VH-VL binders against b7kms5. Designs and how they scored, part 105

Target 1, 80 residues: b7kms5
Amino acid sequence: DTFETVRNTIRIESEVDESLRQLCHEERITKETWLEAAYLYLCEKPEELAQVIQLAQERLSQRKAIADYKRAKTMQERFL

## First folded at step 5 (VH-VL)

Design ox2 (framework fv_oberotatug)
Fold by ESMFold2-Fast, scan of step 5:
Structure ox2 (fold): chain C 80 residues (1-80), chain A 123 residues (1-123), chain B 107 residues (1-107)
Amino acid sequence: as target 1 above (80 residues)
Amino acid sequence: EVQLVESGGGLVKPGGSLRLSCAASGFTFSDAYMSWVRQAPGKGLEWVGEIKSKTEGGTTDYAAPVQGRFTISRDDSKNTLYLQMNSLKTEDTAVYYCTTDSYEYGSWFLDYWGQGTLVTVSS
Amino acid sequence: DVQMTQSPSSLSASVGDRVTITCRASQSISDYLSWYQQRPGKAPNLLIYDASSLQSGVPSRFSGSGSGTDFTLTISTLQPEDFATYYCQQSYDTPYTFGQGTKVEIK
């Protein structure tokens, strides 16, 4: 109510989602407030923020590589 | 060689339902990712949604305008892709194309397209 | 969502002309860009994938370039069958999104 908000829909790995959901339930917080708090906290810690960004880049690269592998296999089997 | 043939289009009233089919041949359908793309008369192309192969999870993704109203499914035993369209609106009036969704050199692309089937939503 | 913007929306050209169409993504999409041609009354046809890779059977007068956010489709020597609408499309993330299209018309 104090802040103007935006709605976002995101897709994350199911195992990560399950773990985060359990944490939020136990601590009585929401995924939204956890994400906000994590980002704000990391903004005050540039070395930790850099590490998180690196992990995010690695996870994105891995996700793309897995998708690329699966589709390359599909292309190979369909048309070759 | 590769052929995609859409069918099931027609005239429906707003709020109605329609199911489109896409008959596939010339490739191993069960391994293929498939998409639906639509085009309103005189307008551009709009991606409707995608279905992954069953071996890769068979999950679906949809564009926001159709999410909750349209469902993509597949029957690998019949080499057929489906689009179930519910709660149709006049803005859903379009030619609907089915496509194969392929990958090479790190890029996803829609390499084969059917001829399209026209869906007209009007009273 | 990744928004795709094409320019120009339309252009008039003559057979033999060099035609250039541009496409801009709202965020970096690496090389995850395809170009499609749609002739009047026909289904779209894939021309270019991976930003610059020519689809089998597509004439060499078509070429693509770019990476990240800015992409270009070039037709080096326009032929009669090239009067069509051209679309770029990103497949870096879902939903896949198309540009609004560029119509190449006879002068």
Scores: ipSAE 0.000, ipTM 0.595, lowest interface PAE 17.3, mean pLDDT 85

Design ox3 (framework fv_oberotatug)
Fold by ESMFold2-Fast, scan of step 5:
Structure ox3 (fold): chain C 80 residues (1-80), chain A 124 residues (1-124), chain B 107 residues (1-107)
Amino acid sequence: as target 1 above (80 residues)
Amino acid sequence: EVQLVESGGGLVKPGGSLRLSCAASGFTFSDAYMSWVRQAPGKGLEWVGEIKSKTEGGTTDYAAPVQGRFTISRDDSKNTLYLQMNSLKTEDTAVYYCTTEGWYLGDSYPFDYWGQGTLVTVSS
Amino acid sequence: DVQMTQSPSSLSASVGDRVTITCRASQSISDYLSWYQQRPGKAPNLLIYDASSLQSGVPSRFSGSGSGTDFTLTISTLQPEDFATYYCQQSYDTPYTFGQGTKVEIK
């Protein structure tokens, strides 16, 4: 049997990618299968899923704040 | 499924006012940055303004041509975005789109979901 | 304001062609660039963000490249549904600005 797959492009933080690549290499798995397994596992654990979602929301807020800061800094530097 | 549905467009005379609404569903609206983008007939896309999420202070920013005339607001309890347009000019004639800014997609924060648009015609 | 200029303004192509559209920013915008497709009478849809990241659900024949001031959108094998207008957009600085658009027309 073959699985029907969807191609997704996602951007993750460099430090996280490096750590995940090391884990996948050590355990002989792929990033795709790790993502699938992690999601499926968390779907069976509502309390843990809620904690992961909270962390994801916090990380997303931080990314937006940093992007806003970079844009604001560029605008300030153009004052002259 | 993310959906954005604009309403409130129509024909108005120069100097008049209109309020556009955008009903959002399929995502956590209160966490999302939202924008309005317009397109004059046969022309390209022009950003109108944005509103940040309630958690990030709900502040607004506007393109120069609409500054002081247009106001963006949101009602998170109704999952609805608004554009109040005052002192309308013929140059404001356009299809107005509401759009999400892609917190889910990373650093560039693209306009990842768009409504169908609502036509505003300013004519005497 | 950051000005975005696209080239060409229009092009004629046939199904199966490789199409390349370029976008130039008046100042460095890092990789804060998105590409949109607008079919006649429809709302725009996001194709590419962060200069080179393909939006979920978008066919792999679309790709983006570039950084700083010069960016490219490529359609490797043009399909009938790809006859549309394409826009680049910077989100590096407000006001967010779009290129003037490139119309891809049937040859």
Scores: ipSAE 0.000, ipTM 0.620, lowest interface PAE 13.1, mean pLDDT 85

Design ox4 (framework fv_oberotatug)
Fold by ESMFold2-Fast, scan of step 5:
Structure ox4 (fold): chain C 80 residues (1-80), chain A 127 residues (1-127), chain B 107 residues (1-107)
Amino acid sequence: as target 1 above (80 residues)
Amino acid sequence: EVQLVESGGGLVKPGGSLRLSCAASGFTFSDAYMSWVRQAPGKGLEWVGEIKSKTEGGTTDYAAPVQGRFTISRDDSKNTLYLQMNSLKTEDTAVYYCTTDTYTVEFGSDYYLFDYWGQGTLVTVSS
Amino acid sequence: DVQMTQSPSSLSASVGDRVTITCRASQSISDYLSWYQQRPGKAPNLLIYDASSLQSGVPSRFSGSGSGTDFTLTISTLQPEDFATYYCQQSYDTPYTFGQGTKVEIK
């Protein structure tokens, strides 16, 4: 069998990336394999997976709120 | 006022090379994600590739049809984006647009918007 | 790759009409969808991002809706400057892909 991979370009918070990079260096693993392992592990832990999804939804909402606020302010400056 | 101005387009024979430039002003170029998007005459829009800000690693990503032939680079000291096109094919004939995503960097958004576009520069690949 | 399909490919309308354009993704893209307008001979401009958020400076007659795989762009009262080609674009995954475009033509 062969490994077929996809290259994902993802944008994550810089402080999270720094912490993850340090963890990967210390444990001698890669970000890609950590992500795969974390997802696979959580798929077997429904309660923990639900908590992670909630955190992800909260983080996404924060990003959207910041973007929406700045866009609304620009609209007001331009047209109101 | 945000401005993107492309240059370097022209007529090239198949197998040839061409380098496009995009001069940017009116925003913090070094913080912005930059992309190239092309449009063949009378056809729709096709994303070519992107380059991240230097602080995000300055990494590049490309659409499959151009992978290995095109290279995106940036010179933050000159506020200029580049597209180096090698091994050009007739199907690369298109208007090439320089685009920016200021909201992804400035506001922490991950929507990957093309919120500003240049006027485009025409590349014709023909014998 | 995520494939984006628009309907219709073209439509004819009159000033004052309500116009709707649909966009379908080959897989769920959540709300990572943008709409662009391209007037003849001009570069595209962003109208809607995040499926339903109106870009700064864009008239309120434009609105977007949908999530997952099915999305709609609506122009509530078509104006002369709205005769253009409209494109949807997913930003859920690379490569970022566009629909084939919908041309809104004068009747």
Scores: ipSAE 0.000, ipTM 0.630, lowest interface PAE 11.9, mean pLDDT 85

Design ox5 (framework fv_oberotatug)
Fold by ESMFold2-Fast, scan of step 5:
Structure ox5 (fold): chain C 80 residues (1-80), chain A 124 residues (1-124), chain B 107 residues (1-107)
Amino acid sequence: as target 1 above (80 residues)
Amino acid sequence: EVQLVESGGGLVKPGGSLRLSCAASGFTFSDAYMSWVRQAPGKGLEWVGEIKSKTEGGTTDYAAPVQGRFTISRDDSKNTLYLQMNSLKTEDTAVYYCTTDYFSYDEWGAFDIWGQGTLVTVSS
Amino acid sequence: DVQMTQSPSSLSASVGDRVTITCRASQSISDYLSWYQQRPGKAPNLLIYDASSLQSGVPSRFSGSGSGTDFTLTISTLQPEDFATYYCQQSYDTPYTFGQGTKVEIK
């Protein structure tokens, strides 16, 4: 009957957060329960889980590229 | 629950040594960049130093006041961060916080998760 | 080292007020600036990163703006839980440095 919970602080893209908040508001659910449900659903769907992991890898690569460009810009501004 | 818990603070004499521990739970500690930040009584925040994840080189950086005296290390098998403080000075008296530098590799230097702090008092 | 200076050092406000805190860097730090809230006796909480990005779970009444050397944190409608000390911090270069803090007190 008792759920043990953990609190997570996560950073996600603003557009994704806005879309997810809108969905949760309209459907009268919370971000926490949506995340739990989505993960549990995908764990029962190996092919779909693999596609989600692929998208996550792509998004991570994009974030790293943006961070690298920001670092390069910072170095340029600092020394040039 | 994503949580950092500091321990090891106490009263030490000038010139003494003390080791602080920070127990991490609820996230993948081995992927996280970790920092120590201190706050002297009634004063503001001061960054002490940082350790990167082993995957990102495991390098350490320190603020000038502690360089050569303090050492940051981590034990990923125990999800624990350490601050070894040597040659302690009265000016090192502060609450010491452990914090994540952000536990994603796409951003750094923003302190996302904080422990509750542990008090270190350096006095004769 | 990059020095961070906040203004004002303290202010008195009432619930419902708009509060503005400014932070100035001694050199250009692009948008590598974060804002933190520290309630009495508690650890700091991250509010804003990359100058204007709101941390997940932080109320929308908090906003950040600025780039280069001049930055602003705004609380659009002050709530009882917002009486705290606020710090800016640069992550452009090590050592990471904080402003001296701005204490938001009850009038």
Scores: ipSAE 0.000, ipTM 0.619, lowest interface PAE 11.9, mean pLDDT 85

Design ox6 (framework fv_oberotatug)
Fold by ESMFold2-Fast, scan of step 5:
Structure ox6 (fold): chain C 80 residues (1-80), chain A 124 residues (1-124), chain B 107 residues (1-107)
Amino acid sequence: as target 1 above (80 residues)
Amino acid sequence: EVQLVESGGGLVKPGGSLRLSCAASGFTFSDAYMSWVRQAPGKGLEWVGEIKSKTEGGTTDYAAPVQGRFTISRDDSKNTLYLQMNSLKTEDTAVYYCTTDLYGEYSFTYMDVWGQGTLVTVSS
Amino acid sequence: DVQMTQSPSSLSASVGDRVTITCRASQSISDYLSWYQQRPGKAPNLLIYDASSLQSGVPSRFSGSGSGTDFTLTISTLQPEDFATYYCQQSYDTPYTFGQGTKVEIK
């Protein structure tokens, strides 16, 4: 039995990161194992998985809207 | 105002080396993912490679035709992106563009800022 | 690698025409597709991102549609400045790949 891992880098909101770091410290787990456990748990619970996907879609839409606003502002300033 | 300015192009012989620079201004360069895209004369666009922000590991990815020969690097203190091109071949002849996605989220990339390009000609 | 097949390679049109360009991915890329315009001698500029979102400053006559594997760029009423080459590009996975381009020429 082996346990092969991959390394990845993700960007998340700083307040979410701070909260997750505190949770991991208090419970004596790592961010890596929390992510694995959360995903595996949700995969066995389709109703809860759907709720998480909905939240993720909403958060993504908000972040993209902010990025789009900043992009639009920069493009307008380049032509003025 | 946001600007990318490429330099360093020119005529080189097959097997030679050349280093391109891209000077960035008007945005926080250290946070930006940067890419090189090339275009051979009269041909289409071809992605060359990408470098992530230093805080996200500064990792690089390359298109297969340049893997092992080209190296992308960045100097955040100078707001400058580099493309080191080694073992140049005639098929590397192209205009090289520096691009960035200023406001892209992780997992989403748009090349919304382009430099004017710099011509590299590989010929004897 | 995700292959992008763009069609047609060229088309002839007149000012006022409706122009449609298509792009097909070799696998599902969701909506991670952008469209670029390149005028002769100039750097490309972004027209459409996320398959259907119009970039700020781009005229509303440009629109994009599609998801998964099949995508289209439409110019509803062609203007003189629209005679250019158009490229689709997937950003779903590296290497990022472009279609081969569609040259929109004067009829």
Scores: ipSAE 0.012, ipTM 0.694, lowest interface PAE 8.8, mean pLDDT 86

Design ox7 (framework fv_oberotatug)
Fold by ESMFold2-Fast, scan of step 5:
Structure ox7 (fold): chain C 80 residues (1-80), chain A 123 residues (1-123), chain B 107 residues (1-107)
Amino acid sequence: as target 1 above (80 residues)
Amino acid sequence: EVQLVESGGGLVKPGGSLRLSCAASGFTFSDAYMSWVRQAPGKGLEWVGEIKSKTEGGTTDYAAPVQGRFTISRDDSKNTLYLQMNSLKTEDTAVYYCTTEPFDYGSWYFDLWGQGTLVTVSS
Amino acid sequence: DVQMTQSPSSLSASVGDRVTITCRASQSISDYLSWYQQRPGKAPNLLIYDASSLQSGVPSRFSGSGSGTDFTLTISTLQPEDFATYYCQQSYDTPYTFGQGTKVEIK
């Protein structure tokens, strides 16, 4: 093979996945190749990469806060 | 209150089929990601596969040893998770646990476990 | 696949002891690591998630630390109910994989 690949399972927000699916369908590309292209492009653009990392950090913080809230709620239900 | 109850385990011959069920109660099942984890007698834990919530696409993922033979599905109207096991092999002998994962995108872990159901594959 | 290796595979301890169990990942998994306790004949129970977050209802004598490839579970003052097998698990990538387990048995 010209490429050696790995398989990854990634959880992303439903609305983001739906939007990305639509984009991929319209442009006739796959989510895998979009992810590869986006990362490679950003690696050559330090200022843009920094902005994307900032957004990623913000989104991760939001997700962890929501996860913590949902966990606390589920755990409370277990102590009936 | 909050619990998972597995059923459907039993003795089956190699090449046979079996369907496991997991009844969920006390939480919003439709929001939960669900997994099956198995444990062969006297051995460690092995992840079998996962199914996402229907709102997150309801997609499934499987460990290599069961890919093509096992199918995970769910019926949110009945708060029930299923594992359809086909072409069973002796190495599939294990206690099968259903597990929940929190509905979130920041953390992945198995926070609630059923008590398990034993599947024995022998001739 | 990400391979998880625990150390030791078994240990003998007395009530009141400090017990330390380690877990190593074959590649960096950030903080996507959980610890489970399994008592004989019972289902596993979640103790720690995200490497260091204590599950609600779990006694404070349990703590987790680490990131990347090296992780530790500590039981500060072992109690009779803590004699069990402990498993680490990575959720960074599928397939989700568990360590082989560490059996904590009475000395």
Scores: ipSAE 0.000, ipTM 0.634, lowest interface PAE 13.5, mean pLDDT 85

Design sa1 (framework fv_miptenalimab)
Fold by ESMFold2-Fast, scan of step 5:
Structure sa1 (fold): chain C 80 residues (1-80), chain A 123 residues (1-123), chain B 107 residues (1-107)
Amino acid sequence: as target 1 above (80 residues)
Amino acid sequence: QVTLVESGGGVVQPGRSLRLSCAFSGFSLSTSGVGVGWIRQAPGKGLEWVALIYWDDDKRYNPALKSRFTISRDNSKNTLYLQMNSLRAEDTAVYFCAHIKYYGSGLFYFDYWGQGTTVTVSS
Amino acid sequence: DIQMTQSPSFLSASVGDRVSITCRASQGISDYLAWYQQKPGKAPKLLIYAASTLQSGVPDRFSGSGSGTDFTLTISSLQPEDFATYYCQQLNSYPLTFGQGTKLEIK
């Protein structure tokens, strides 16, 4: 079937991408349709959606922390 | 979902060597910002940091133990190791492995711990 | 090395009590301090990091305060599951060091 779609460029952790790629291959679906289904399903599950949002917030904080750590390590501030 | 399981402990005589293993899941040591370390606890005593290894192979040791202990990892097996040489009675302890999480500008803490493996050094 | 000293080393209390445990660093560590809880036969559990930030999943009856050299862990209303040994740790410099521990026991 045909749907009106938009193209997005996203960067995700390589290990997560590898795991998701394997799942999609085994189940004969695409990353696009998995993302759509996951979001739609979670919108009907407020408790589970809240857990996913919390994990997303933690992962975002971790990416920021990694960037900060690399800067600090270069200046040896982390080892003070 | 993060789990760490230590193994390799036992009873050994002074002067001998022992290698501990820590099998982990739910994270990868190849992930930027991640580290894992060893902390020990002698019977009835408090916690003592042993060693730490980061994703970029940066290694840090308790200076009192550096000459006898070596930390290493195998990312393909999701396993951390502690090689302990020239063991002494005072090395008798429960050895825990723990995950380290970074919170920015060098802030880090041991947020997940294994149950520990017991090492007894006796004649 | 930075020495961490906890007080008291032993504390007896009842369910519902407010208790405070203090931790003193031998030199300034800013807010690079963590608090851990350990129950007999179990691994330590992270309660608080950055001196005052509560770890996800930890009950809000736990709180931390302080900076520099003097730090406090407070439990506002003790529950039965809170009887354990508590440790502070400095993460300002290597080697990483822990306090000697405070054993919280039921009266």
Scores: ipSAE 0.000, ipTM 0.616, lowest interface PAE 12.2, mean pLDDT 85

Design sa10 (framework fv_miptenalimab)
Fold by ESMFold2-Fast, scan of step 5:
Parts: sequence; structure tokens; C-alpha cells
Structure sa10 (fold): chain C 80 residues (1-80), chain A 123 residues (1-123), chain B 107 residues (1-107)
Amino acid sequence: as target 1 above (80 residues)
Amino acid sequence: QVTLVESGGGVVQPGRSLRLSCAFSGFSLSTSGVGVGWIRQAPGKGLEWVALIYWDDDKRYNPALKSRFTISRDNSKNTLYLQMNSLRAEDTAVYFCAHISYYGSGLFYFDYWGQGTTVTVSS
Amino acid sequence: DIQMTQSPSFLSASVGDRVSITCRASQGISSYLAWYQQKPGKAPKLLIYAASTLQSGVPDRFSGSGSGTDFTLTISSLQPEDFATYYCQQLNSYPLTFGQGTKLEIK
């Protein structure tokens, strides 16, 4: 085997996954190779990498808030 | 600032229907973590929760009222509705709409209220 | 349904008094309790949420305490504008329920 690999499980937004799946199908690549290529490309582009990190931080903050909201609604249903 | 203004109340005969409206500003019902609800108060009596609707269209009803009352919204008009069917004398009350939002690590609380609209079921 | 019982139903007091109103839930509701003030002809105003957290803009003479089934609203030094009806509400489970109210009136 030429490359050593690791298994990663990631959860992403449904709409993003649909878009990425379509792109990979049309370009005949895999999600794994797209992720590798995107990361390697951005590592050579500090300004673009910084923009991506900022977007990631914003998305992470939003996901935490939404998770809290959903949990709070579910708690109010405990004895329904 | 959050503001809510109820309208559509009035005198209505038993067995009839009435639709209340609540025009709101200062927030959007499409924003995660927010909702709006209806609370009523009969003359000289206490508060009774009627229904609420969350940003994701999750609807909750007082089981005693669910068969006759329907909550809905129109996000394009920033308006909340309460459709009341088969009205009875005991539905006579001031109907308030109220903003509900998530408070930190706690639950959702009704933090801002409209002035109310009066419904009198009488003939 | 969770029943909320307030005590007393009526309370007479003078300006400057310390007054306490209690609220009891028929089942445990953790700290998921709110207190409201309502003046005649007006909408309720949120005073306290999460049993003990003061809402922004509410005077610090108001305080809440308790957890589980027994809760207390305290006004440390009653002012003329505090004569009103006070309601507790549980938000632990549906249907949401309110206490019957406590009317605070001038002695």
C-alpha cells in the first residue's frame, strides 16, 4: 500500500453534503480526496486559510446555539 | 426593541369563529431560538397559556384548547394568528401575544408581551 | 398537568415592608420557573426567570429563590409602584401552567 490512511467520521449539514456530493460526482472525485486537496491548497494560501477558519468558527458557534435551543425545547416535553 | 400588537378582538356570539392577529417587530420568527405564543386572561382571573409556535414551526397547545384553536404565522408579514372556533362564554378573556426566547443555559421564557385584545363571547 | 399554587392569594402591606410570596409546584420543576408582575389593565411583565435570575431592567429589590417544588419571590423594601398582582409560571413541561396569582395591595 502506497499511502497510510486513517478513518474519520464527520457530520456536516445536509444541504452542504448534497452540494458536495453533486460536485464529487460531476468531477469524478471522492469526498476524501476533495478534503485532502482543499486542506493542502489552503495551507499554501495564508489569507484564504484565515478566511476559512473564521467561517468555521462562526458555523461552530451557530451549531452550539442551535443544539442548546433544541435541547431546551425537548426538556419542556419530558412529561407530555 | 421587541414590540407586539394584538388585534381582531371584539364581541362574538357563542358557536362562532374569530381570528386574532399579533403584529410583531424587532425580531424574526425564522431566527433559531425564538417563538411566539398566546396567553389569555378571563375577567378578574389569572393567566392561562393557550398555544405557542417556535421558529421551526413546532407548535404546542394547551390540551384543553387544541381541538378548537389553531396557531399559525406569516413570516412575510411578521404576523402571528390564533384561529378560534366554536367559541364559548368561557373563552371571554383578554388575549395576549408574547415573545419567547432561549435564555442562556436555561429554558425558553416569555420576555415581551403585547397589550392584549379583548374577546367577549356573548349573546 | 403540573399545578402551581401561590400563597397567599391576597397580601396587604405598607411601603418599606419586606414581603414574600410563595409558589408550590405539584411536581418537581427544577429551576424552570418565572415570576411576572401585572398592574391593572396592563400586560404581565417578566421579573425573574430560572427561579432566581433577575430580568434586565428590573429593580434589585426583587429577588427569587427556590428549586424543585418550593419557590419564593421577595421584595426587600416595597415601593408604591410594586402594588400589583404577581404570578408564577412553570416552564418545565407542557402544558405551561401559572399560579392563581397573589394580589399585593396597600395596607
Scores: ipSAE 0.127, ipTM 0.717, lowest interface PAE 4.1, mean pLDDT 89

Design sa11 (framework fv_miptenalimab)
Fold by ESMFold2-Fast, scan of step 5:
Structure sa11 (fold): chain C 80 residues (1-80), chain A 123 residues (1-123), chain B 107 residues (1-107)
Amino acid sequence: as target 1 above (80 residues)
Amino acid sequence: QVTLVESGGGVVQPGRSLRLSCAFSGFSLSTYGVGVGWIRQAPGKGLEWVALIYWDDDKRYNPALKSRFTISRDNSKNTLYLQMNSLRAEDTAVYFCAHIKYYGSGLFYFDYWGQGTTVTVSS
Amino acid sequence: DIQMTQSPSFLSASVGDRVSITCRASQGISSYLAWYQQKPGKAPKLLIYAASTLQSGVPDRFSGSGSGTDFTLTISSLQPEDFATYYCQQLNSYPLTFGQGTKLEIK
């Protein structure tokens, strides 16, 4: 059995999603296969993988900061 | 260095309208986690929050003033506005604009204030 | 709305004294409280945020304490430039509200 799949739901920034959708349409591939290929390729290239991880960490930090700002604006009252 | 300068105050009759301006420098209102607000102080009295606008155009108002006052901004001019309609004697106050930012403690705090502009509503 | 009450409304003290001003919230506000200093004819200046964190540039003779509903601003050794009106502000919920102010003046 070559492939057994799992279903994942992923939230991506809208500009990134639009760009990726265009790429997949033009190259006649799916977002699923692009993600698999990208990860497999990077696993064979430790230096490039490290760079991608750095970018991912930076983007995660930015998302958390924006979420914190939005949460703070709604004002979290004490629970008890 | 953050600087805020209010203008547009004056003496007006009850029922009239007035627009205040706040020219700011040293920061951009398009910066994440930043906002600017209006706080007023009646003669010899304490501070009362009027309105606040955040970087993402989220606007918050004192419910007592929301029907008569509108906050807006022009990022290209680094200017904040307060449109005040149907003015009443109790609106007589010094109006301050103040910079607010996220301090990493879960909330935003007003850290820099302008010197204020005086609005007097009298018949 | 959350009501903020300061005590005392007026306080007389001498240079070198230790003074404390209290602020009480009508409901719990955790540590979401700021203290401001205002001199006559001037804009307020932020002294303390998050109930106990000293703003950069503020002398360390100023300190804040408390959480929930009861808060205190303390000046450990009063200086001539400290005579002013002090305000607390809650930032737990909208509308943002301030205490009525405490006027600190020379004995």
Scores: ipSAE 0.186, ipTM 0.737, lowest interface PAE 3.3, mean pLDDT 89

Design sa12 (framework fv_miptenalimab)
Fold by ESMFold2-Fast, scan of step 5:
Structure sa12 (fold): chain C 80 residues (1-80), chain A 123 residues (1-123), chain B 107 residues (1-107)
Amino acid sequence: as target 1 above (80 residues)
Amino acid sequence: QVTLVESGGGVVQPGRSLRLSCAFSGFSLSTLGVGVGWIRQAPGKGLEWVALIYWDDDKRYNPALKSRFTISRDNSKNTLYLQMNSLRAEDTAVYFCAHIKYYGSGLFYFDYWGQGTTVTVSS
Amino acid sequence: DIQMTQSPSFLSASVGDRVSITCRASQGISSYLAWYQQKPGKAPKLLIYAASTLQSGVPDRFSGSGSGTDFTLTISSLQPEDFATYYCQQLNSYPLTFGQGTKLEIK
C-alpha cells in the first residue's frame, strides 16, 4: 500500500543537478523517484551496474583529490 | 612547455597606480592544483613574494602589500594581472610572474618563472 | 612571519670545489623548502623542492638536505655555469618568505 520512506541529504555537482532537474521536469517525475527507479533498474543489470560503480569510484577519487589540494594550499594541515 | 611573459612595467611617480600583466601558455589556470603568482626583486636585493592566485580563485597576499595590490586573472586570455595602487619608492623592483603547482604530499612549488618587468617609482 | 637566513651571504670558490650553502628558518617548516638559482639579469630557476627532491632537468651535482629549521644546498663539483645567486624559500606558512640570497662568485 503506502511506501515507508527515509529522509536523506545528499550533495551532488551543480552541473549534474541542473541536468537531472531538467530531465525530471520534462518527464514529470521527482528526483526521489528517479533515484529509486535508476537503482532498481541497475540492480537487474549487473554489467551496467558495474560500469556505474566504476564511474562512481572515479568521481569519488576526483572529489578526494580536490579536497586534498584545497587543504594543501591553506598551509595549515599537511601530511608529509 | 610552460612560458610566462610579464608586461606593463615602467617609470611612475609616487602615489600613482600601475597594472602589470602576465601572458602565459602551456597550462590552464583552471587546472586542478595550479596557480600563478607574483614575486618581486628590488635592485640589488633578494626575492619578495607579492601575491598568488590558485585555480579555484583562492587569492593569497603578502600582508604588507594586500591593502595596495590586487591579483586577478582572465582565463579566456590566459592572462594574470597585478593592480598596484598608491605606489611608493620601495615598490621599485623587477616583478616576476611564476607558475606554481601541486607536487604531492600537500606541497606547492614555483617551478617556472617569466623574465620579469621593471617598475621604477621615482619623482 | 617566518624569517629565512642564509649563510654565507657571499661565497668565493673555484671550479671543481664542493660548496655548501645553508638556510635557517626562524620556526619549524618541516621539509617545505625550495632552492632557486638566479643568474644575473635572469629569472630564478627551481633546483630543489621538498628540501631534498631534485627538480627535473637539474644536474645531479646539486643536492639538498635538512628538515625542521636547518637546511643545506650542496654542489658536489662546481662548474662554471653554477656561479650565480642562490635563494631558499619556505612554503610552510603564509606569507611565503625567501632567504636573503647567497652569491657564489668565481675565485
Scores: ipSAE 0.231, ipTM 0.746, lowest interface PAE 2.9, mean pLDDT 90

